# VH-VL binders against a2ajx4r71to235, part 7

Target 1, 165 residues: a2ajx4r71to235
Amino acid sequence: GRCNFEDRLCSMTEDQTLQPGWTRRSGIISNSPPFWDHNGNISAHFLALVSRVDSISSNLRSRIFLPTNDQQVCQITFYNFSSNQNGKLIAGLQTLCGDPIEHLWQKTEILQSRWERNVITVQSSQQFQVIFQAQMLATHGQEEVIAIDDISFSSGCLPADVCQT
Short names: E, the ipSAE of ESMFold2; O, the ipSAE of OpenDDE; V2, 0.75 times the mean of E and O plus 0.25 times the DockQ between their complexes.

## First folded at step 1 (VH-VL)

Design t05 (framework fv_tislelizumab)
Fold by ESMFold2-Fast, scan of step 1:
Structure t05 (fold): chain C 165 residues (1-165), chain A 121 residues (1-121), chain B 107 residues (1-107)
Amino acid sequence: as target 1 above (165 residues)
Amino acid sequence: QVQLQESGPGLVKPSETLSLTCTVSGGSISSYYVHWIRQPPGKGLEWIGVIYYSGDTNYNPSLKSRVTISKDTSKNQVSLKLSSVTAADTAVYYCARGRYDFWSGYGMDVWGQGTTVTVSS
Amino acid sequence: DIVMTQSPDSLAVSLGERATINCKSSQSVSSNVAWYQQKPGQPPKLLINAASTRESGVPDRFSGSGYGTDFTLTISSLQAEDVAVYYCQQYYSTPYTFGQGTKLEIK
């Protein structure tokens, strides 16, 4: 499915527990850019990781998906925005049982003044989750942001049963 | 090559303020984070705090009421002040550079030799 | 605060054999874990950054792995110069915290 973050996190979960990580924002309540979502709507929501003076990182994890097949591709589309010059955003794949995250897409020179559309294709012979990991430092003492919006999963991304252990 | 060197009084009396200096050579303190870490005799490592590019600081909550970290960019020095010391503050004190290279993460890659501080009357 | 717990507290391994040190965090720290080596009378030396990235100049026999709450430092073939105390550290959130240390010695 499609996730525009208007109400909730679209069955996505955050690994961080001790401090605020990804937060839902809109242009109306933002203290720093972006002041609108990827469609130019100031009241629409997006997810943002915000830093000013501290090193910060957070992971956002998708629902579990079934292994992919060759009939339909599993594609993930998302938009990103960043005001941080030293930030890092990773989109990766993790199979279950504590496997390392495989980096499918990343951007380390992420300063960009506009929302950028990205598409990644996933192939996995095992059940998997998609992970969005962001990390950043502020170099100026000003509020800096890594933001994502409008995550969508193509028809080839088949949800697994929620009760599988 | 960047080097860090701690200096301090060696011996401090209980209830006094401990003052340590970290002098940086081969690079500018304006271009990275500087952390302070301590190690009591025969024990492990305890993070004290950090000073960022902006001069803003973040401290270990267990020490926050007693600790101040500051920097003097013109002298390329970072200072640590710890007030109201007790015997529990006896330790080797290190300053260390925080890595700001996002590709490799934020471990501390350059450490000073450490300076021994004994709190005793 | 995030608590980092290492196991074992001490480890004796024969020269040329594999040494494995574990580190567990009380909460997820992503991959924001560093490993340090400390020899007597010396400051800690950074070995591994971001859980698995070996620092420049560190021998290939050192490797790190893990994500979330479980991390491992492996020395594939112990050399005499590897005798030291090893510390894991999380830098996911402040206060940054270290494990209690693992003393590695020759059997």
Scores: ipSAE 0.005, ipTM 0.478, lowest interface PAE 14.4, mean pLDDT 78

Design t06 (framework fv_tislelizumab; at its last look DockQ between E and O 0.25; V2 from the best seeds 0.00; counts 0 for: pae E 12.0 > 2)
Fold by OpenDDE, look of step 2:
Structure t06 (fold): chain C 165 residues (1-165), chain A 116 residues (1-116), chain B 107 residues (1-107)
Amino acid sequence: as target 1 above (165 residues)
Amino acid sequence: QVQLQESGPGLVKPSETLSLTCTVSGGSISSYWVHWIRQPPGKGLEWIGVIYYSGSTNYNPSLKSRVTISKDTSKNQVSLKLSSVTAADTAVYYCARDSYYGMDVWGQGTTVTVSS
Amino acid sequence: DIVMTQSPDSLAVSLGERATINCKSSQSVSSYVAWYQQKPGQPPKLLINDASTRESGVPDRFSGSGYGTDFTLTISSLQAEDVAVYYCQQYYSYPYTFGQGTKLEIK
């Protein structure tokens, strides 16, 4: 499946335990970067977490997937954008409901104000969800942004319907 | 593999300026936030300041008036200057990389003693 | 400044036993807490980030928990090589601040 955020959050969900913060934006309606999606489209939508003063954290969860197999590789592709002041974005794996999130992807290099394409390979012997964790530290009035766009799951990512506890 | 290494004079006289250099290898300093941290003998850790990839800085207010952090991209080095030193500035000084998930790579530290 | 207060200041635990170190912040720091291990003559080593995420290569016996103002580092089964001073640190806001440290020894 693919989620370009033109239809709300697609199959993605935002964690209810964290402060809601993700907003669907476009270059047309945004007063801060990015002013276009990963394709350079001004009118296309993307998901953004914005902070001006307080630290903020919010997770996006994928649908549940079945254990991976050797026949088809499960790959996740997505684009991220960051103003790169006091923010971080990671992609993680959660196998059981309530289990710790295993980090699959985290960028240590700072790439400011540009969309970056990322590909993650997932191997799991258990059902799993992919979790995108966005966090921004407290600022002093300067608006900061973390944005995500065009999340896609390869055919090797087989969907499931129930959370394993 | 990214590595950091502190260097500079191990002895500084009171009222003079402490100058240290953090040399980064295995990566570009323009890609990282680099912190300076110090530890007085037998004591805990004190955050001094940070320099961002853009060159902007943030300092501990307790040291702000005396601290300057800069970097030389051509040499892949980050510098720390602490002016008007006193015996209270005697410490092991560390530079460390920030991964956004804590300081994950540290230098071995360099000892600086302030003494007349 | 956000004050990080560790407890206890020193701890002696028998080999194979559980060691627990607490850290309290003067205000909420969300999950922006790291734990470091420092052995004599060495720089601090990052063990836990984001309050509960182990760094790569860190043994499973180390775990972190907490959110807001109360945080805990746990060593489920103390090993000889775990003797060190441990520090919590907040990176919620500047200036970054550390706990005063907890010296962990073998009983």
Scores: ipSAE 0.014, ipTM 0.621, lowest interface PAE 8.4, mean pLDDT 89
Fold by ESMFold2-Fast, scan of step 1:
Structure t06 (fold): chain C 165 residues (1-165), chain A 116 residues (1-116), chain B 107 residues (1-107)
Amino acid sequence: as target 1 above (165 residues)
Amino acid sequence: QVQLQESGPGLVKPSETLSLTCTVSGGSISSYWVHWIRQPPGKGLEWIGVIYYSGSTNYNPSLKSRVTISKDTSKNQVSLKLSSVTAADTAVYYCARDSYYGMDVWGQGTTVTVSS
Amino acid sequence: DIVMTQSPDSLAVSLGERATINCKSSQSVSSYVAWYQQKPGQPPKLLINDASTRESGVPDRFSGSGYGTDFTLTISSLQAEDVAVYYCQQYYSYPYTFGQGTKLEIK
């Protein structure tokens, strides 16, 4: 469904890290952009990875999906906001059973002032997860942010349970 | 209705600091962003910078070393300081509100002339 | 910096005729382009935001279109009060940048 992060992570999972990873924020409690969600609402929530003094990276993982076919396309819609000069956000696929992440979309080195809507069409002959991977270098006191909001999966993105070998 | 009004000295000598104030009425400056934009005589518009709800700022890199934007929420005012001015800084200066859907409310502008 | 380039620099159109102003960005700005109208001695007035959304109180004859790098402002039936300089502006990325302006006059 639609994951607008108003309540929780919408069944998305973060890889375990030593540092705080993706956190739920809103414009009203933020000290750095974005100060509104993708609809211009200061009180609505989004998911943010924030860098200030240390380098930081984190992966956000979707549920597992079944292989796609040509009759039912799987489309991922999401909004991104990047306010950073030394980081990147990648949206990609990871085939279950240990394959590397296939990059489908990325954004680097940009100081956005607005959220950008993105639509990615997925074609996979194997079970997969969608991965949002963000990384930022240390900013030495300037807070930089990579954020995502309102992730949705079209009807062609069919849930699966386990990696089958 | 929200209204913005710029004010300042009008004349500034080269090398001095230009100081302008934007006074907001009909709404709180804590509820939106405020931008400063300038327009030299007979020329187009140049974005100077913005101050956010938090008081954090972002400046045009071409002016960043000389610009400071600040706010006083108790007075409902946003201020612009531009140091080391030259004749190239002669312009009409505007403040404008940002409600996410563009800069929808502008002040009427204040003319600044830099001359000795 | 993202450069916004308008065409033409000046345009003369007869009353009741269609006026078209183009704006090109050096990089994709998604839909985050605004159009402003400025009359002599007045501040800019926001006409269109988000490339195609008309501001409240702006006449129906004004319309905007475009996405990515190519944007257009159209005035479908020019009125005398439409004589002004028109600016496009991207607000996708910092620093915000404006086009050089298009001066619209009656033929």
Scores: ipSAE 0.488, ipTM 0.818, lowest interface PAE 2.6, mean pLDDT 86
Fold by ESMFold2, look of step 2:
Structure t06 (fold): chain C 165 residues (1-165), chain A 116 residues (1-116), chain B 107 residues (1-107)
Amino acid sequence: as target 1 above (165 residues)
Amino acid sequence: QVQLQESGPGLVKPSETLSLTCTVSGGSISSYWVHWIRQPPGKGLEWIGVIYYSGSTNYNPSLKSRVTISKDTSKNQVSLKLSSVTAADTAVYYCARDSYYGMDVWGQGTTVTVSS
Amino acid sequence: DIVMTQSPDSLAVSLGERATINCKSSQSVSSYVAWYQQKPGQPPKLLINDASTRESGVPDRFSGSGYGTDFTLTISSLQAEDVAVYYCQQYYSYPYTFGQGTKLEIK
């Protein structure tokens, strides 16, 4: 389904636990843009990766999905925001068989400081996770933000239990 | 494939400004972060700074007061300017492309000597 | 600044034997460490990123490991062409910093 991050991280997990990573944030408690979610709501929450004085990298990882099939397409829909072009945001695919992350989508340029809607189609013959990878450079007192909101998975993205095979 | 090539004067007098250019071929500088790194003779590597997709920059704090990095997207070039040089600035200067997972393409380097 | 300290400063290893180079950061850098090889008169060449991921075209005898503050580059069977200076580098935080280098020679 859909996750608007109003209550929790919606089954997304982070790879890095030793640093501040993705956090739930709203426009009301924000020190910098965005001051609202993609619907213009200042009270609604979104996930944000924030850096002030240090470079930061973090992965946000989905639950495990079953291999895709031709009957129903597996699509990921999400909104993204970046305060500037000093960071990298990539969406990718990783299988449980130890494959490298395959890049499915990347942000190459920020046209305006706006929320943008994106749709990614996934095809995989193996069980997989969707990974959002973000990296931001160190700042000098200016808060830098990459934000993601409203991640949803179409009906063709079939959930899996933990697999040990 | 992407290639980087540094160019500039090999000799600069003390107190003057060092100016170098990194020319990128086989790719667009609008698609990369580009770094400058230097290596004094017989010594290790020192990161100077980076220029991003947008043209924004970050510099090593040890050099920040003297360094300017800029780009010209029409010529696919990145420039380094280091003011008020001394003998300590004698080094081989490199530019390097940064992908998400590190600096994977480096220029050949250009040697700069600061002496009168 | 995050200090990267390599050990040893120089190392002599017999052909076909294992060479091990260590790198310790003054603060946690997670897995954001790269290893470079530099031969005389050449720019550094990226060997390993993300602490353990080998770059395309790098021989299987090169491997990296570590997380947090302690990192290792291993050459499992030294070849003549591996004579070089090796650098670790953190890209967790600016300024990016390099280790002082380890000179690898054949005994």
Scores: ipSAE 0.007, ipTM 0.531, lowest interface PAE 12.0, mean pLDDT 79
ESMFold2 (binder alone), look of step 2: mean pLDDT 93; pTM 0.948

Design t07 (framework fv_tislelizumab)
Fold by ESMFold2-Fast, scan of step 1:
Structure t07 (fold): chain C 165 residues (1-165), chain A 120 residues (1-120), chain B 107 residues (1-107)
Amino acid sequence: as target 1 above (165 residues)
Amino acid sequence: QVQLQESGPGLVKPSETLSLTCTVSGGSISSYYVHWIRQPPGKGLEWIGVIDYSGSTNYNPSLKSRVTISKDTSKNQVSLKLSSVTAADTAVYYCARVGYSYGPYYFDYWGQGTTVTVSS
Amino acid sequence: DIVMTQSPDSLAVSLGERATINCKSSQDVSSYVAWYQQKPGQPPKLLINWASTRESGVPDRFSGSGYGTDFTLTISSLQAEDVAVYYCQQYYSTPYTFGQGTKLEIK
């Protein structure tokens, strides 16, 4: 499936955080970039992590997937946007409930603030979740944003029922 | 390729509503953002507002109470209405297109402009 | 609203010489700045977007630079066809705002 955040979080979940974490935004209600989704639609929604005065970190989690096989590739496609230079976005894998996150992709420096398409190939011998982890350092009062849109999982990413207990 | 053409009355009386039309050819307004920008005689550029491919709008706060931008997809036209006009609204009015791959913010195609004079 | 201030208001440069136009924003606009060229009786033409990305078809002599609050448009070797008014524009926040313009003339 494809998750474009137009009506909710598309079965993605957010880890508990002290501050509000990932929020659904659109260009019409934004006072800082991005003012449009990855297709240039000012009324379409995307997911954003916003920080101004305090450092913030939040995790966005996919559904649980079955171990990958060699018959079909499991690929994750997503768009990301960052209006700050001091932020960090990580896409990673967590293979069992509570295990450390294995980093598959990260972005820490931005040459220009724009929506960029990314594709990640996943290989796992165990059940896993995909984690998008965003971290932002405080910057002297200015609003900083890390945004994600249009997350899709290829047919090789097979849903599982629950984490192993 | 893509062309934009503004049209309207040229002369409007104070307190009346100004109505302008932008006709797009070579591309569908269902795929592009269309902005209105104006330029008073001897002065710089002022952004009026934008309409996206879905019909959502955003307006300059200084004009928001008087401005309406709408579109007619069947005619491939975007319209600007500005109510309660005064001499300060005398300007050349441009429509400008933005491709969605660039977002709704810089203007890669402009119409030729239409001159509007507000005078009794 | 974000105020864009250009300097100088007018500039005369000899053919083949370097022309530099500056643009300052009243607050941080990151790299969300575009530059336009306007000739008499014509609409503005986009030259630079994203502060430094040259629009397709724009000659190599045009370049943009800057980040945050200070931006520069440079014409490395002025040609006769470059006589125009140049405008900077921020698109970091609505309403989008333009500088007051810089008139460029040949000496």
Scores: ipSAE 0.007, ipTM 0.533, lowest interface PAE 11.8, mean pLDDT 79

Design t08 (framework fv_tislelizumab)
Fold by ESMFold2-Fast, scan of step 1:
Structure t08 (fold): chain C 165 residues (1-165), chain A 121 residues (1-121), chain B 107 residues (1-107)
Amino acid sequence: as target 1 above (165 residues)
Amino acid sequence: QVQLQESGPGLVKPSETLSLTCTVSGGSISNYYVHWIRQPPGKGLEWIGVIYYSGSTNYNPSLKSRVTISKDTSKNQVSLKLSSVTAADTAVYYCARDHDILTGYYGMDVWGQGTTVTVSS
Amino acid sequence: DIVMTQSPDSLAVSLGERATINCKSSQSVSSYVAWYQQKPGQPPKLLINWASTRESGVPDRFSGSGYGTDFTLTISSLQAEDVAVYYCQQSYSTPYTFGQGTKLEIK
């Protein structure tokens, strides 16, 4: 399924946070880039983690998926936008609903200032969740942003109802 | 506009469980964090806990063994249960929203009017 | 837990004069401090968020400043309606904690 954040988090969940986390934003609300979603629409929404002076981090979690198989590829497609120094965005897997997050994709050179499409192929012999983890160090400068939009999971990413221990 | 309203019994006996409900109108509880805060008579504010977008919770360690926060998205309600109450739990109880996902806002900008709870035999 | 300490506990200021309330955290909370105004019988009202961001509808005379451990709420020209108890609050880490409150009165 596709998640474009127009209504809410699309069944994705935010991890328990000690600080402000991911928030929905649009070009109309923003005083700093991005001023449009990845399709150039200033009224459409995306998720953003925003910092000017504070160190912040947050995890965004997908639904739980069944182990992958060899018949259909499980791929995650998403767009990211970054206007940040000394921050990072990680897309990873957490297997068995408690294991350490395995980094599948990472971006740490984050002054791209444009939406970029990313595709990640997943292979897991165990149940898993996809985790989008963002963090930024305090900058004491202008507002800095890590943003994500239009997350989709291919037909090979089979949903599970519960986390099994 | 979004409004929060607390409800529950005004009087609870010592050792019993206090149950309060926060009803939200004008918005969805799925779009923000909901906090519970209390204020004993003539005292300051004490944070009880929060329920996140996902339904995950975090509690004040001083209350963690006695407190449960839950939500019913279909009723647009957040509930607080506090077990084994004593006179020290006498307070005005507030619910408040934070981290509004629709506006990109985070801060406890909307509070209920508060509900008074007295623990007395 | 992070302890928030306000000073003074009470303050009397003449109408039209500047009122200053201080808040100190036991460890750095970056800019994750909010200020609330509470009048008798009412819930707290958010005035300032992110240490210095004034809420919509809050008069310009209210301002916040600070970073790390030391924070200040300033009312540049006190009006009669500003009589209230003011609280600072950190949201840097759980448990969220409030200062003990500062009671503001007119001289």
Scores: ipSAE 0.006, ipTM 0.491, lowest interface PAE 14.6, mean pLDDT 78

Design t09 (framework fv_tislelizumab)
Fold by ESMFold2-Fast, scan of step 1:
Structure t09 (fold): chain C 165 residues (1-165), chain A 118 residues (1-118), chain B 107 residues (1-107)
Amino acid sequence: as target 1 above (165 residues)
Amino acid sequence: QVQLQESGPGLVKPSETLSLTCTVSGGSISSYYVHWIRQPPGKGLEWIGVIYDSGSTNYNPSLKSRVTISKDTSKNQVSLKLSSVTAADTAVYYCARESGSYWYFDLWGQGTTVTVSS
Amino acid sequence: DIVMTQSPDSLAVSLGERATINCKSSQSVSSYVAWYQQKPGQPPKLLINYASTRESGVPDRFSGSGYGTDFTLTISSLQAEDVAVYYCQQYNSYPYTFGQGTKLEIK
């Protein structure tokens, strides 16, 4: 399936934080770039993690997926927009609750002012969740953003209802 | 199990360049940030700088003109160079790990003592 | 730069009694404070992160609290092995900064 964040979080969930985490934004209600989604629509929505004064970190979790196999490729496609000097965006897997996130993709020098497309291939012998982790250190007092949009999972990414060990 | 180990000359003359190495074992330096921190005798801790997994760096502004941090992924080593040293640079120097998801230092090397003296 | 100030500079506490160390930041650092323990001749050891989260393997007598500019490390019942210098550190923004340290001794 495909998630463009126009209505809500598309079955994605956020880990509880003491500070505001991922929020839905559009160009119309934004105080800083991006002022349009990855398709150039100022009224379309995307998810953004926003920092100004305080550092911020938040995890966005997918639904649980079954173990992958060689017959069907599981690929994740997403777009990101970033305006942050000391942040990072990580896409990874978590196979057991509490286990460290296995990094599949990351961007640690985040100073792009345009949406870019990313494709990640997943291989896991265990049930897993896809985690998007964003982190930003406070800097310069300006509103800094890590944004993500249009997350999709290929047909090889098979949903599971519950986590099984 | 990941370990960090600092090494260096121990004694450096004033005005020379201090060169230290942090060797990583049990893991790859490509998977996390590595920081340098120092501690003068009987005093507190001072953050020197960081090198990211990408190789980019960020330095304490008070030391920026004299500091260079670099890495050699093939040797699994991070290096610190501090130019134009004075007696004020006498300290124990530590390298420390910032794991991918964390901003604090969860693993430190044993430290290496540097004395700046003629 | 954010200045971290600890109080007291030194503290003597009897075995089994409560020890409290304070740390103040010159501006808000939210919850981005870590506490480290350093024994003579050893590197600092992480005790608490995110102001109040105890690191794995750290005894439950250690606890942290605070938000914004005021932070506290508490040892509920002092043991002999707790004699050390304790440092707070902010990691809200670069440059990372540490408190001056609090030396904890047995009374």
Scores: ipSAE 0.008, ipTM 0.538, lowest interface PAE 11.2, mean pLDDT 79

Design t10 (framework fv_tislelizumab)
Fold by ESMFold2-Fast, scan of step 1:
Structure t10 (fold): chain C 165 residues (1-165), chain A 121 residues (1-121), chain B 107 residues (1-107)
Amino acid sequence: as target 1 above (165 residues)
Amino acid sequence: QVQLQESGPGLVKPSETLSLTCTVSGGSISEYYVHWIRQPPGKGLEWIGVIYYSGSTNYNPSLKSRVTISKDTSKNQVSLKLSSVTAADTAVYYCARDYGSGSYYDYMDVWGQGTTVTVSS
Amino acid sequence: DIVMTQSPDSLAVSLGERATINCKSSQSISSWVAWYQQKPGQPPKLLINGASTRESGVPDRFSGSGYGTDFTLTISSLQAEDVAVYYCQQYYSTPYTFGQGTKLEIK
């Protein structure tokens, strides 16, 4: 499935946190870029991590997927936008609850003001979750943003019911 | 004030599994990341790994095949297990806090006093 | 892995004089650097994070600077209590790595 964040988090969950993490945002309610989603729609929603005075981080987790096979490729497509100079965006997978996150894709020193399309191919012999981790150092004065939108999983990414232990 | 305290066996035989515990007081381990760092005698610091507030972990690749970090929130404890130990694993082991619960860190602002582990027969 | 190299390995500075410790990364790491102080028999203590942000309770004589690959910790007026080993750490990417340490002594 495809997730454009219009109605909710689209089967994605956020790890428990004491501070606000990923927030649904649109151009119509934003005071800083992006002012439109990756299709140029000011009223469409995306997820954003924003920071002004304090450092902030948050993990966004997919549903659990079955092991991949060689009949159909499992690909993750997503869009990212950032106005942040001192941040990180990591896309990875975790094969068992509590296992290390394997970094499949990473972007640091994000200094772009446009939506970029990314495609990641996944191979896993075990059940897995996809994790999007964003981290930003404190900024003073200007609001900085890391945003993601339109996460989709190809037909080779088969949903599972429970996490392996 | 948050405090961390490591505990463990002191002496471990080669090829055995080292088990250490970090007990947290004055705060909850659900509110931050906890790192394990070690320091061999007369040498510098080596990062072992971290457990996030979610329970997910990330390990130093040089130790990944041998290391497991876990937590028990009901006991407010974080545990480190290191298998197949050798003399090279002799070190002072520290646990340290990283306020990752809704804030980005990955530096260690509060450290335990350290526990000495000697690997010998 | 990112390698952190400190210089010098050791230095001796007179009381009241300036001490400067350098840290170089094998690749650009923006400002994702922390500095720690370790006295004999004690755990490391965080002094600076984000290359230049002083931790609460750390004396004003300690300051950090740098960006990219070259970082510096400065003690503007050495006090007797500052005798310790100092470590830089990158937290740009895992595995997080430390410099080898700089031993600071009184002349």
Scores: ipSAE 0.007, ipTM 0.528, lowest interface PAE 11.0, mean pLDDT 79

Design x01 (framework fv_ixekizumab)
Fold by ESMFold2-Fast, scan of step 1:
Structure x01 (fold): chain C 165 residues (1-165), chain A 121 residues (1-121), chain B 112 residues (1-112)
Amino acid sequence: as target 1 above (165 residues)
Amino acid sequence: QVQLVQSGAEVKKPGSSVKVSCKASGGTFSSYAIHWVRQAPGQGLEWMGVIIPIFGTADYNQRFKGRVTITADESTSTAYMELSSLRSEDTAVYYCARDYYDSSGYYFDYWGQGTLVTVSS
Amino acid sequence: DIVMTQTPLSLSVTPGQPASISCRSSQSLLHSDGKTYLHWYLQKPGQSPQLLIYEVSNRFSGVPDRFSGSGSGTDFTLKISRVEAEDVGVYYCMQSIQLPYTFGQGTKLEIK
């Protein structure tokens, strides 16, 4: 599976509900770049976290995966676009239903004019979820964006149905 | 270098449709978006819509939605703008323009020569 | 939609004199990436528009240094230090921070 956010969050869930979190956007309804998704489609959707005045953070969580093995590589591929001075995007692992997030990939001080493709190799001896954590500090009126599109998990990322040891 | 070459002038009756072409050369057709902008006689410039040729996806100024269709044929490096239900106020020069989306563009670096469409009875 | 307002709508200058054209937007064109999405085009009589200045102050390839752009937020200016006969035409500002892209009404520059 590929997650291109056309219909829903692709079975990803969002942890924060108190403030506006990850929202589906397209170039058509955007008030700022990007005006098209990573495939160049102005009508296609991506997920964006947008801030102006208040600090904002949100976690986007995958399904639970089985422990990895050396027979098949588990890789996460995704695209990011970001235009922010006071924020960060983290891709990480969370094991055992609530353990601290282990950072696998991080980008801070992000100013981009294009979508960038990222590939992360995952190794975990325990069941895990993939977390995309975005955080932006208050910018005093300037709109800032962190966006993600086209999340995919390789065949070595084996689904699990339970959050247990 | 980059050149956008448009089809020739057209004279149309009210209620008909017109389809204008814009052929790109000199650059990678798939590396940029093509926008359409019109200009009525003695008037200013009005943005109509855009297409990203490699994906065949288009979006339009709300003013023209329902009447305008923008398409592209990657095999011939040609974009098309079709305007239906023509009225006399659609008499204008129609331009195509390039927006290099594979970089940090968002401006029209090259324009076609324009196509005059006259709508009269 | 963002509204772009140009002043003056027309101006006549003696060759060698400076010219100044103003463009005002209904909202800020400054993005958090530090770029301001305001561009200037020149349409010479009988010709297609051509890019003069992009992102407020950057001259496009081949544009003479007598052309300069300045401004920030919502207020922008295009200046020609010494107008020449070849500068005759209609000047347009355009914003590209959001769809639809919108243009000013145009400023017609004529030689006296």
Scores: ipSAE 0.007, ipTM 0.517, lowest interface PAE 13.4, mean pLDDT 77

